# Miniprotein binders against q56419, part 258

Target 1, 326 residues: q56419
Amino acid sequence: MEGRTLEEVQEEVFKRHGVLVPKKELEDLAKALEEAGLLLTEKVEARLKEEEEKLKRERPMRLAGLSYPEGEREARAFLEAFRASYPGEGEEARVLLMPHLEPSRVPEVYGAALAALEKTPPPERIYLVGVAHRPLKEKAAALPVPFQTPFGPALPDLPALQALDALLPFELFNTPLAFREEHSLELPLFFLKGRFPEARVLPLLVARRSPELGEALKVVLRDFPGLLVLAVDLSHVGPRFGDTPLTRTLAEEARRRDLGFLERLAEGEPEAALAFLGANPTRIDGVEVVASLLPLLRERKGKVLAHRLDLEAPTLSAVGAGTLVL
Key: E = the ipSAE of ESMFold2; O = the ipSAE of OpenDDE; V2 = 0.75 times the mean of E and O plus 0.25 times the DockQ between their complexes.

## First folded at step 17 (miniprotein)

Design im5 (at its last look DockQ between E and O 0.87; V2 from the best seeds 0.86)
Fold by ESMFold2, look of step 17:
Structure im5 (fold): chain B 326 residues (1-326), chain A 108 residues (1-108)
Amino acid sequence: as target 1 above (326 residues)
Amino acid sequence: GDLIERLEELAEEVIRYLKEHGEEELAREIEEQIKDIIEALKSGDTESAIEIFTELAETIARLLHRLGAPEELMQKVAWLIYDVARRLGMSPKQLYDISKRFSRAIER
């Protein structure tokens, strides 16, 4: 009823169909539709509450059979194929930056991450920091439950997560529904769990920069040592992201910003890396994570192992992905 | 109140597991420490309750780990300990310390 009175609706029906519908019948119909909509809203909210409670027990695979194989045997072969797509040697990582882009789009970038993991002693735990693609109630969040993988459950490091929560000025265990479909954790976790099957995980999301998170993690990592993983993508350019059609010059600019960002991180200069991006005109995805984790990135030198700006020809757009060890 | 209920839930889980594994003397000792914590709380001596609880939490973690407690129980106990610690009004540094003690206890 688009702002019309019942008399106007009645008149319109008569003009279009030659039938005069009594006002009471229109009133009854409007009330019935409103009640049906209210009941549907109640059912949706009840189901969301149920999903939220389920996520307080475990996080199931959402991308098995879509982005990676569902079966364990096939999943292990998948890992080996990705490692083979990177011809180089890795380097030991205390901090690893890796993508969360669809693996088949950037196979050598994930392969470089696997090469780094080959050189990395198995950690007791992995701090996996992704990018929230759904709103969080706070600047950051964790989901302290097992994450299912084809290699078995990735168990949370509950004491480390609780230590982290204790140091933050907000409740870390918030917004379970934001994890339900979060590929920035699930895709990197597949590779990490496949290589380090005994490591526990701290599954973390950042929505907005949080200096408090970085300061707290610096303390926690001292007492709960492990591998820090920044699961972030780089430039997002082209019409899918609000730009003009992708040109060679725009692609070259995106690549230059991706590499300049990574190189400054590799020099142990995360503030300079952020400053280099300015207003972030190519929409590098990792900015909020890096800005949160400055205390963990300062003066830590390393190496860029791989980079690709992957073209989406149908949309004339591109996304950058890289592998950095510190 | 809710604090005492959470503390009793923690005790129930731990004592049940200890008794199932023939550790009746340890179960009695845990039960006595829980009673001491509750008595301190009823008398308004929160500082004593926190001190006793902190040592008890580490002891529980070590005992359950030594007895090969399944991951599900260890996670449930870690949650109950953290929840009780927060309800006791423990400071951020105290919460951090008790979590660190738990982690160290299950590494050995």
Scores: ipSAE 0.842, ipTM 0.940, lowest interface PAE 0.6, mean pLDDT 91
Fold by OpenDDE base, look of step 17:
Structure im5 (fold): chain B 326 residues (1-326), chain A 108 residues (1-108)
Amino acid sequence: as target 1 above (326 residues)
Amino acid sequence: GDLIERLEELAEEVIRYLKEHGEEELAREIEEQIKDIIEALKSGDTESAIEIFTELAETIARLLHRLGAPEELMQKVAWLIYDVARRLGMSPKQLYDISKRFSRAIER
């Protein structure tokens, strides 16, 4: 490390590659490199370069065997169990808002999404818009490669992605390493690919609100019709997120914010939904996605199918999740 | 240099596939169109190059789809077409249109 701290190396990697490498991974690597007499930065850079080259061909599963089954048969049984966890019926969706939280935490919310998908004719393509939990070079990005799933690869719609890129004032195909471990796409995609095996996918990430994205997508959706999926979580409250431990008052405020947000979206008033949140004191995850997609959400009426505020007991924190159809 | 190289790569991929499937006449036609594009570029007639390429791109997409080309080849060709189009200096509208035409050519 030539006198550099792990934080300095992390910052350097972030500056060069736009990826925040976990400190634990850097610590493990540092120990290995001390034994090998190699510079931590060089090895990390070489590994990241290799990963980036792999991402030119495909995005492998990262959460198979952890969040969902790796085997197809088990994966199908998993889908059926999740669908069974929601006792209601769905509605046809043109726009689907669904969570990207760990599925086991909010099974009925994913079940509601599956119920909606049962009433939805198979789309030719799925616009899957997730949240970037890592920095992007631009406000939004796409990874135009197959995403691996237990049901086979989710294939990209390259012409539609290229058409979108053509209408954006920035390069859409940026920051491939941000997709490597991004669960906001992988988890929803499991359910979507399981239900619609033949649909092409446009895997999109939003880091910051981009009005240009919504305007461009409005044009693209006219010529390249498909299902729009917003893969977003709702409130994030408690110590993990800088709050006090979850109390009844804090939980009620989180639910109020989540439901108030979703209901205004269901009324076709996305600007009112954003205005209702104000400074977003409960840290609704999907704000930047919704703010980017305003042109696609306006005047679309729908229904909230499910909501849950799920407690993470070890941290006394909670995350909101919801399913909305438009 | 980079534009011509990418155009030649596109030509090679498509022509190879066509020949492997007994479509020798179509392969020759594509080769002639590629030569015409290169000649237009060398003469500084970028507008003619864009016009010829736009039609050729749609033709390639349609032919490969009709012949049942594998997904890997279709993806590679789609990228090469878009990359060439960008390097030709096509406008946002022209880029959008070529992608739209490609999509329609491969619709089932």
Scores: ipSAE 0.873, ipTM 0.949, lowest interface PAE 0.4, mean pLDDT 91
ESMFold2 (binder alone), look of step 17: mean pLDDT 84; pTM 0.821

Design im6 (at its last look DockQ between E and O 0.85; V2 from the best seeds 0.85)
Fold by OpenDDE base, look of step 17:
Structure im6 (fold): chain B 326 residues (1-326), chain A 108 residues (1-108)
Amino acid sequence: as target 1 above (326 residues)
Amino acid sequence: GDLIERLEELAEEVIRYLKEHGEEELAREIEEQIKDIIEALKSGDTESAIEIFTELAETIARLLHRLGAPEELMQKVSWLIYDIARRLGMSPKQLYDISKRFSRAIER
């Protein structure tokens, strides 16, 4: 490593390629490179280049066998169990807000999403808008390739993606490596593909608010109708996110912010929902997505089906999750 | 150079598939249309090239869909069409329209 720390190499790779390589992977690679007499950076770059080339064809599963079952039979049983965890009935969705948190943490919230999907006629296409947890070259991006799932590949709607790209002032098909490990798309897509096996998908990521995206999508949705899915989490509070350990007061504030946000969205007032959050002191994850999709959320009334603030006990931190139908 | 190469690639993919499925006449028609586009480009008549290409793109989409072309080929052709359209200097509206027409041509 010629005197560089693993953190410095990680930062350099992040700056150059927009990918955060796990420290453990860098450690393993460093050991292998020491044995091979190669520079860590060169091998990492070569691997990233290979992965980028693979992403031109398909996005493989990353969380199969971890967050959900890899086998189709087991995956179907998984869906049924999650649906069973929500005792209520759903409503037909034109817009679905659902979490992208680890499913085992908030099963009833995903169950509520499944309940809504049961009442939703099979869409021709699903606009799946996730949160970019990695840097993008542009405010938003798409990966126009099949996404692997236990139920088979989720196929892209290329004409609709191209139509969207045509209306945007930036290249939509940017930063493919940001999709490699992005769970905000993979986890919701499992449930969506399981329920709607024939639907085409538009996998979109938002890094920063883009009013242009909402305006363009409003036009596209008219000619290319489909289900809009916002895959977003809510509050992030506690030490992992720069707060003190979770207290009753902090949890109550997180819940207040989450529910206040969702309720205003359910009333068809997305601008009021954003204004209610202000500086977003509890770090609601979905703010940039909602801010980008304002034209699609205005005047749509709906219902909050589920909410949970889930404690991560080892870090005394908590993440909010919700399901909203519009 | 790059635009012509992409047009030739589109032609090759489509013509090969059509011939493999016994559609020799349609393959010849597509080949002729591609030649006309290339000639228009060489003469500097970009407007004519865009017009011919727009109609051809829809025709290709419809034909391949009707013949039950595999998903991999449909994706490849879709990307080639979009890339060619961009390289032709088509406006945002023209790009949007060609994608819309393609989508309608492959609707079940």
Scores: ipSAE 0.887, ipTM 0.956, lowest interface PAE 0.4, mean pLDDT 92
Fold by ESMFold2, look of step 17:
Structure im6 (fold): chain B 326 residues (1-326), chain A 108 residues (1-108)
Amino acid sequence: as target 1 above (326 residues)
Amino acid sequence: GDLIERLEELAEEVIRYLKEHGEEELAREIEEQIKDIIEALKSGDTESAIEIFTELAETIARLLHRLGAPEELMQKVSWLIYDIARRLGMSPKQLYDISKRFSRAIER
């Protein structure tokens, strides 16, 4: 009981249930529960340590067979189907904004990303910047190991990651467990690796905006050229996210916020894009990544290729996704 | 950990690979440079150790890449070099430069 003596517990049990439990029996029970709790904690800690050690060697697929096919042949067919879901032409990307939402929910948005990659010269490396859904020890993190995909391992660019780490005021390689289930890297990586099988990857997560990350990345990108990918979702509205059930008015606001954000980014005005969101009333997911990467987004003009606010009928909620080329 | 131990680990990995691929003369040169770094460290001349190590790191990267070293060895060597550089107390600019040199060496 919360701060009660065993005597008080004994008295309350007697009053409620008419049974007198001896003090010694309550003491034995309390000790047993404490010991069991300590053992459970030790088991959880041991499992986490094991997972952390494994993640220092490789990051296995977690969503194969759930969000995309396990087999390479089926995975290539999957890519083709997604490309076909976007009837338009892409444009060369120096920077690509793409979603990390479940692919089947927004197939044409991922298809637009594939269309952009078709027009993009194969990069030596991809700076893949996702959103941390688990706490990081610092504002940002990387996991410098191979990420498994149906197309083979996506190898890390260790020298580029080390160069980035050298310029940051914190240890970049700081939270391996945060990557264990991080779909904001795994889902975009499936598409990126499928189209650029030889590119190495810098798998990066942002938990909170870090101007230092953006300044360091601007330096690193000069000497280690590559494709910068912002793997972010847009508005999150409805009861799953703390709102009332989705209405047409809320959906219209979410779409307006999403498109206004993307349009300002496309004009090379990332500060204006952030200012447009204000308090971010529709909870656009990409704000911390964009705020971190301002030096890389300023004065870089481009085009919005696709957008969808995808409705979650069971939860009366919606999530926005878009494809932007800069 | 022990900086000298890490230098010896780097030497062991690189020299073994070079010897297995018929590069006995280069293996001797690498061994001598590693010994020079260790000697400089034992005499308290960290600046000389850093200068020798920086050039050695680039040379190692280029040699292993040219010889088609397996990815696992390249990753281990890349980490050893970065860890040694940090333990040598190299500045952020020096760490950045040695990483850039490594990258350029395996590009060409």
Scores: ipSAE 0.823, ipTM 0.930, lowest interface PAE 0.7, mean pLDDT 92
ESMFold2 (binder alone), look of step 17: mean pLDDT 83; pTM 0.819

Design im7 (at its last look DockQ between E and O 0.88; V2 from the best seeds 0.86)
Fold by OpenDDE base, look of step 17:
Structure im7 (fold): chain B 326 residues (1-326), chain A 108 residues (1-108)
Amino acid sequence: as target 1 above (326 residues)
Amino acid sequence: GDLIERLEELAEEVIRYLKEHGEEELAREIEEQIKDIIEALKSGDTESAIEIFTELAETIARLLHRLGAPEELMQKVAWLIYDVARRLGMSPRQIYDLSKRFSRAIER
């Protein structure tokens, strides 16, 4: 490593390739490279290049056996259990806001999403808009390949993706490596593919607010109808996110922000929802997605089906999750 | 060079599939249309090339769908069509309309 720390190498790889390589993987690689007399950077770059080439064909599961079952039978039982965790009934969705948090943390919120999907006619296509937790070359990106799930591959709608790209002022098909480990798409997609096995998918990531994306999607949705899914989390508070440990006051503020945001969206007032957050002091994850999709959210009335602020006890931090139907 | 190469690749993929499924006449028709596009390009008549290509792309989509072509081939063809359209210098509107026509041609 010629005097560089693992953290410095991780940062360099992140800066160059937009991929955060796990420290453990870097440690294992460093050991292997020491044995092989190779530079860590060269081997990492070669591996990333190989992974990028694989992503031209398919996006493999990364969280199977961890966040959800790998086997189809077990995966179906998983869906049923999550649906059972929500005692209410859903409503038909044209737009669904749902979480991308670890499912086991907020089962009833995912259950509410499943309840909504039960009342939703099978769409021809699903516009799945997630949050980029890694840098993108552009404000938004798409990965136009099959995404693996326990229920089989979620196939892309290439004509609709191409139509969207044609209306955008930037290349939509950018930063494929950002999708490699992006859970904001993988976790919601498990539930969506399980419920709608025949639906095509448009897997989209937003890194920064793009008004152009919302305007383009408004046109595309007219000619290529489908279900719009916003896969977003809500407040992120506590030490992991730069706050003091969770207190009653901090939790109440997070809930107030989350519910105030969702309620204004349910009223068909997405601009009011954004304005309500201001500087977003509780770090609602979905702000850039909602800001990008304003034209699609305006004047749509709906209902908040579920909300939870989930405590991560080891870090005394909490993340908000919600399910909204429009 | 790149445009013609991508167009020839599209032709090869489609013609191969058609021949493998006994559609020799359709394969010949597609080959003729590809030649016409290339000739239009060589003569500098890009407008005619775009027109012929647009109709051919829709035809290919319908044929492959009707014949029950595998998903992998459909995806490859969709990408090749899109890439050719971009390289032809088609406007955003023309590409959008082409994508719409393709989608309608493969609807169940």
Scores: ipSAE 0.877, ipTM 0.952, lowest interface PAE 0.5, mean pLDDT 91
Fold by ESMFold2, look of step 17:
Structure im7 (fold): chain B 326 residues (1-326), chain A 108 residues (1-108)
Amino acid sequence: as target 1 above (326 residues)
Amino acid sequence: GDLIERLEELAEEVIRYLKEHGEEELAREIEEQIKDIIEALKSGDTESAIEIFTELAETIARLLHRLGAPEELMQKVAWLIYDVARRLGMSPRQIYDLSKRFSRAIER
């Protein structure tokens, strides 16, 4: 129906400007606009390919100056302020569950993680397992490059990552663009790199539960020991997440689900923790990570150090965050 | 083919560094081992190529570590070794064990 559209345009131009534009000139304009649209699409695609190639060499900071300071001195003071927000003592962790929520929203929860790290012998490497907020080509992914931080680059543990990739039935190094803006790695990494500046990192994302990942990691961790970090948030409730406005009843349910989940993990019962959530009605962020890592969580007992269900008053919504040591 | 190109790239990076640090005899040894791998591949003896390569990869890791090779070179070498191992058709277990041997050779 292009021919009909062109006559309508021709008539409209005549009514507005008193000039009859030949059909050929309108057809040429329409083609030029279509070609310009294709060029804009090509420009976006070229930019994405450029970003992807950059991510194959390094992952730059995206949240410096927004969520944490860019300068190293200011960043160290920032860390110490967060530690001070949690007046308690930590406990040694072989596994640490910590949030990836905006740090200023849950300062004592990040402070509890720092307290745990103080009691934890410096690891040779950190297995940092976050939640993919962008689609992955596979159930899980890694980005085996330096992640920039205010404390210097967090270097990848390439031999451990390659050992892991070798054991998986899919390519582990599979979606660099998914890491571009992934705060579930960047925010916890700021705290981890600040406390363990010499540790290498395995930056991992889970999109969908992968029993294969957990079994492979159990083998890799035996030969490449280190600290396992589950960088996950808990309940997401309220209108921002598809619910009615947050009520006391919904908030109490979210808190009960968060704590029940964490407590069952602390008893070494990750299957029971997942079963407790059922269909996950409060949208606990960490379920796919926990479901992937069952072999690493079974029979490992520990303690919940902190929890907050943080209210977003403008959106009448809330997000839960916790710190668990195993 | 592409496998040979990756082997030659690995050799070039390692040999250049060794020669820069006065290790010409070790550089010659590495060059000879690369030639042995290529000859095994040309004869269709992939099993021998894998065996020679596995020992060579660990030797390279140990030598570069002891000589204080910069992190950038260690990362590039680790990737080249992994890429060659996959192109050689090494099994998941063989690649896992190779990665473990590499890691232990460069432990601080």
Scores: ipSAE 0.815, ipTM 0.933, lowest interface PAE 0.8, mean pLDDT 91
ESMFold2 (binder alone), look of step 17: mean pLDDT 84; pTM 0.833

Design im8 (at its last look DockQ between E and O 0.93; V2 from the best seeds 0.79)
Fold by OpenDDE base, look of step 17:
Formats: C-alpha cells, sequence, structure tokens
Structure im8 (fold): chain B 326 residues (1-326), chain A 108 residues (1-108)
C-alpha cells in the first residue's frame, strides 16, 4: 500500500471491478499482505476472480442470520410473523411491487406482500426485477444460477432467461459480481421462495432505464407466463442521502411522492407516475425499474396495500416502502 | 474449433448419463447425430447442421427430463445447447423459438 488509504483502494476496486469490498475484508487482506509482502491489489483481484468463478455455479446467502433466519424452521416462523404484522387481506397479483429494505424496518409492508401472495395461484416462474446498487456493464443484467435461501435453492428458468437474452440488443448475462451482495434480490426472494417453493426464478437487475427490457419481457411473458415482481424501495431522504435531518415537512413530501407514485401505478398509468416525480428530488429507488417495465404496467389497475416511511433514527434519515398489486 | 469442442462436451455429458442408466442404444443414436452435425459443419453445410442440432437438442431435453436427470445436469446441458445454438449462428428469432421448444420439452 504505497501511501494509499483503504478507502482509496476500495474506491479503485469499485471503479475497476464494480465491486465494493467491505472495509473489514480489506483490513484483513492488508494485514495478510503485510505479513506476506504481497500487493493488496493482486490479492483482491485474485479473490474477486475466485468469487466470480463461484457465482458461475450458485449465489450464496449473504444476509442469512442478519436480515432473516438461516434455519428453515426459524425462517418459516419469520414468514408467519411478518404475515401477522399485516392485519388486512391481500389480492391476487399478476404484478407485485414490494420493498427490498431491511425487513425488520417495514414488517407490515412485507406482510402485505405475503397477504397478496396468499391470494395468488402458484406461478410457474417469478420474474424478480431488482435495483442494481452497483454498476453494471449493461443497462440490465441477469444471473442464471441457483440463489440459496433457507428454503432451498431458488432455481433459474434457463429457457426463459435465454429467450429474454435473445430478444435484447445486449448480453443479458453480464456483471455477475454485481449480484454477489445485491440485497434487492436476496431479501424479496426469501419471501417469494418461502411462499412458492417450486417456482423457477429469473433474477434481474436494472441499473439504468431500458425500454428494450420492457418490450422483450412483454414478448417473453406471453410465451413464458409468470409473476412479475418489482423489488424496489421508494423515497430516500435525510442526511444519508444529502438532505437535512428529517422534518415534518420533508416527511410529508416523501409520503406525498411515494403515494402519488404508487396511486398512479395502481391506476395503470406508469408514465404519469414517472412524470409526477419529475427530477425525483426525494430519490425514489424504483424509478429506473418502472421506466424499464412501462409496457408491462400500462393499463393494469390494482391496489396499494401498504406504505411506510421508516425513520432511521441514528442518521435522522428515512426510507419509503410500499406494496402494490396489479 | 470452439463450436466442435462444445458439441463434443454436450455429447460426452449426455452419453455418459445415458450409459450410466442403461440407455446404450439411445447413447449410440446421439453419438451418430453429433457426428453428422460435425460432418455437416466441416463440409460447410451450416443449415443442415442447425436442423440436425435443433432436433437433437429437443430429443436430449425430453430424454433427460423423462429419465429424471438431476438439476445440475439439466442446467449444464441447457447452457451447452444454448452456447452451441449461438455459435451455429442461429438468429435471435431462431434461438427464441428454440428456447420455447426446450421449455416445453422439460415442463413437469
Amino acid sequence: as target 1 above (326 residues)
Amino acid sequence: GDLIERLEELAEEVIRYLKEHGEEELAREIEEQIKDIIEALKSGDTESAIEIFTELAETIARLLHRLGAPEELMQKVAWLIYDVARRLGMSPRQIYDFSKRFSRAIER
């Protein structure tokens, strides 16, 4: 480490490889490198290559024992508790918008999603579209491997993924390392796999709006029917996101934007929902996903089942979460 | 070179499984069809190669599904078939249609 800080190394690795290596891992590597006389960069690169090779076979759980239980029995009890946190009944979903926020922060919102899934016939496949919180090589990507869950592996639908790839103007199977720590897929998938153990999955990430993805998926969904799931959060406001501490005014604006967005989606007007947000000053997370899936959201009427703006007290910041059925 | 290697890998995986399950005749038939594809490719008859391959791939999918092949093998074979299809120069529409046929062949 010829005068570079761990933060500089982390940033360089992120810029080069699109992977954020945890500081603790970098510290451990730095210590090991000091002991071994090796360049931190070479070991980090070797580890990233190893991780990439592993991701050709499976995507392991990253949040088991943290965000949800690792054991199946405990995981089932977790699902039941979350369902119990929502006192209402669900509706049958053809499209489900649900959060990917830490489940403990918005239990009733996940409970509403479970309530909707109770009224939904078991799908053959689930199109799970998350948000890329890391750079992708292309506008969207898929990881066509089993995703580990406490309920067993969520198996990919390879024929449907291949059909989707064939209709896209870019390689769909790109940037596997972006999936390694992506919680926008892992957290929703826990609930989905728990409810529909036999469903195949298409794990998709969107980094930038891709109209091509929506048009391709419209064709694919005709021939490969399934449940479409948008795993997106809503507003992100407060100091963590560049705002002042949460105030009543800021919270009211975040709620107004979240609900206005969801209500327009529930009316089957996704373009109006995007237009309503304008420059998206409250940083609704799901904008690029919705913008990519316009052909699938048009003219579908539905219902907002739940919404919450959850305060993160230590940072005086808040994140919006919602559940919408179409 | 890469295309033939991927075809040979596909053949090896499928033939090995079939032999392990007592399907020696089917294994021989697949081996012959793979040889025919390779011969068509060597002769420059890509159209014939695509035709034979498309039928063979569907047959393989049906057979492995019927025999209850493990998921790991099914995934490996699906990828090999897809990779061969792309390397054969099949159009996006042909690949899409092929994927539909493959999906139907493995429906439970």
Scores: ipSAE 0.795, ipTM 0.918, lowest interface PAE 0.5, mean pLDDT 91
Fold by ESMFold2, look of step 17:
Structure im8 (fold): chain B 326 residues (1-326), chain A 108 residues (1-108)
Amino acid sequence: as target 1 above (326 residues)
Amino acid sequence: GDLIERLEELAEEVIRYLKEHGEEELAREIEEQIKDIIEALKSGDTESAIEIFTELAETIARLLHRLGAPEELMQKVAWLIYDVARRLGMSPRQIYDFSKRFSRAIER
């Protein structure tokens, strides 16, 4: 009944069928349809509320059997295979940048991260900072619950998370549903928990840059020392991301952009790294994370261990992944 | 109101665990301090309530840790304590400093 009055509908029914339907009956039908739609909306909202309440207790594995093995024994063998795909030696990390792309697509990049962790003394806690792929109510969020892994639950560092929340001008614990399918935490966590089974975790997401988060984390890290992990991907190129099909020239530009960004981070110049990206800052997945964490990246020198621009042949697109230690 | 209910929930969780593990005297002491906090709140003396609560919360963390409390209970208690601290109107600095003390109390 869009764009028509009830009288017009009534007239059309009479002309077509010879029956005059009272206006009240048409009004009752319209109200019934509206109420039915409202009931369906209420059912969906109730289901989402139930899922949100469950996420306030734990975050289950979503990618076991898909991106990594579900069983602990098989998961440990999987971890070792990835380490073997990177023949080099790592370097001790105070800050680690690693990808969250599907592990089988960039095996040596994850292997380089494992090599770095191999040289890193077991931390008491891991600050795991991923990229929100669903909207957050604030610039950043945390989900302070156990994250299930094949190696057992990754337990939250509640005192450190609560200390962080106390310093922020917004609620840190603000969008549980955004974590439900968030692979930027789950995929790196598999490798981190496998190497550091006793470390507690601060599972953090950034949606939009938050200088406040970086300043607060600088304070928290001093009193709650740990490993800072930026779980971010790099260039996104091709039709899946709004570009023309991947060409050799476009791939070379993406690789240059990724490496230039990483190398400037490795020189302790995160502002210069961001400025280097120029007109297309959103093409690198991790920009908002790096922009948030500037106080933790300044003057911290390190090394790029690995990089791959991974081709997605079906979409004629590519995604960059890298491993950086600082 | 809601603050009193959260304090009572904290007390129930801690006291139940202590009694189940033979710590009746400690459970009584915790119950008495919770009642003192509630009385201070009913009298409008938020400053006293915060002082008593801060010391009690660290004591609870230390006791449960030394008794080997399950991680699930430790997390629930940490949440209840944080929620109460915020509802009491503790400053960001007070909450931050307490979180450091709590972390020290449960270090392994």
Scores: ipSAE 0.695, ipTM 0.885, lowest interface PAE 1.3, mean pLDDT 89
ESMFold2 (binder alone), look of step 17: mean pLDDT 80; pTM 0.776

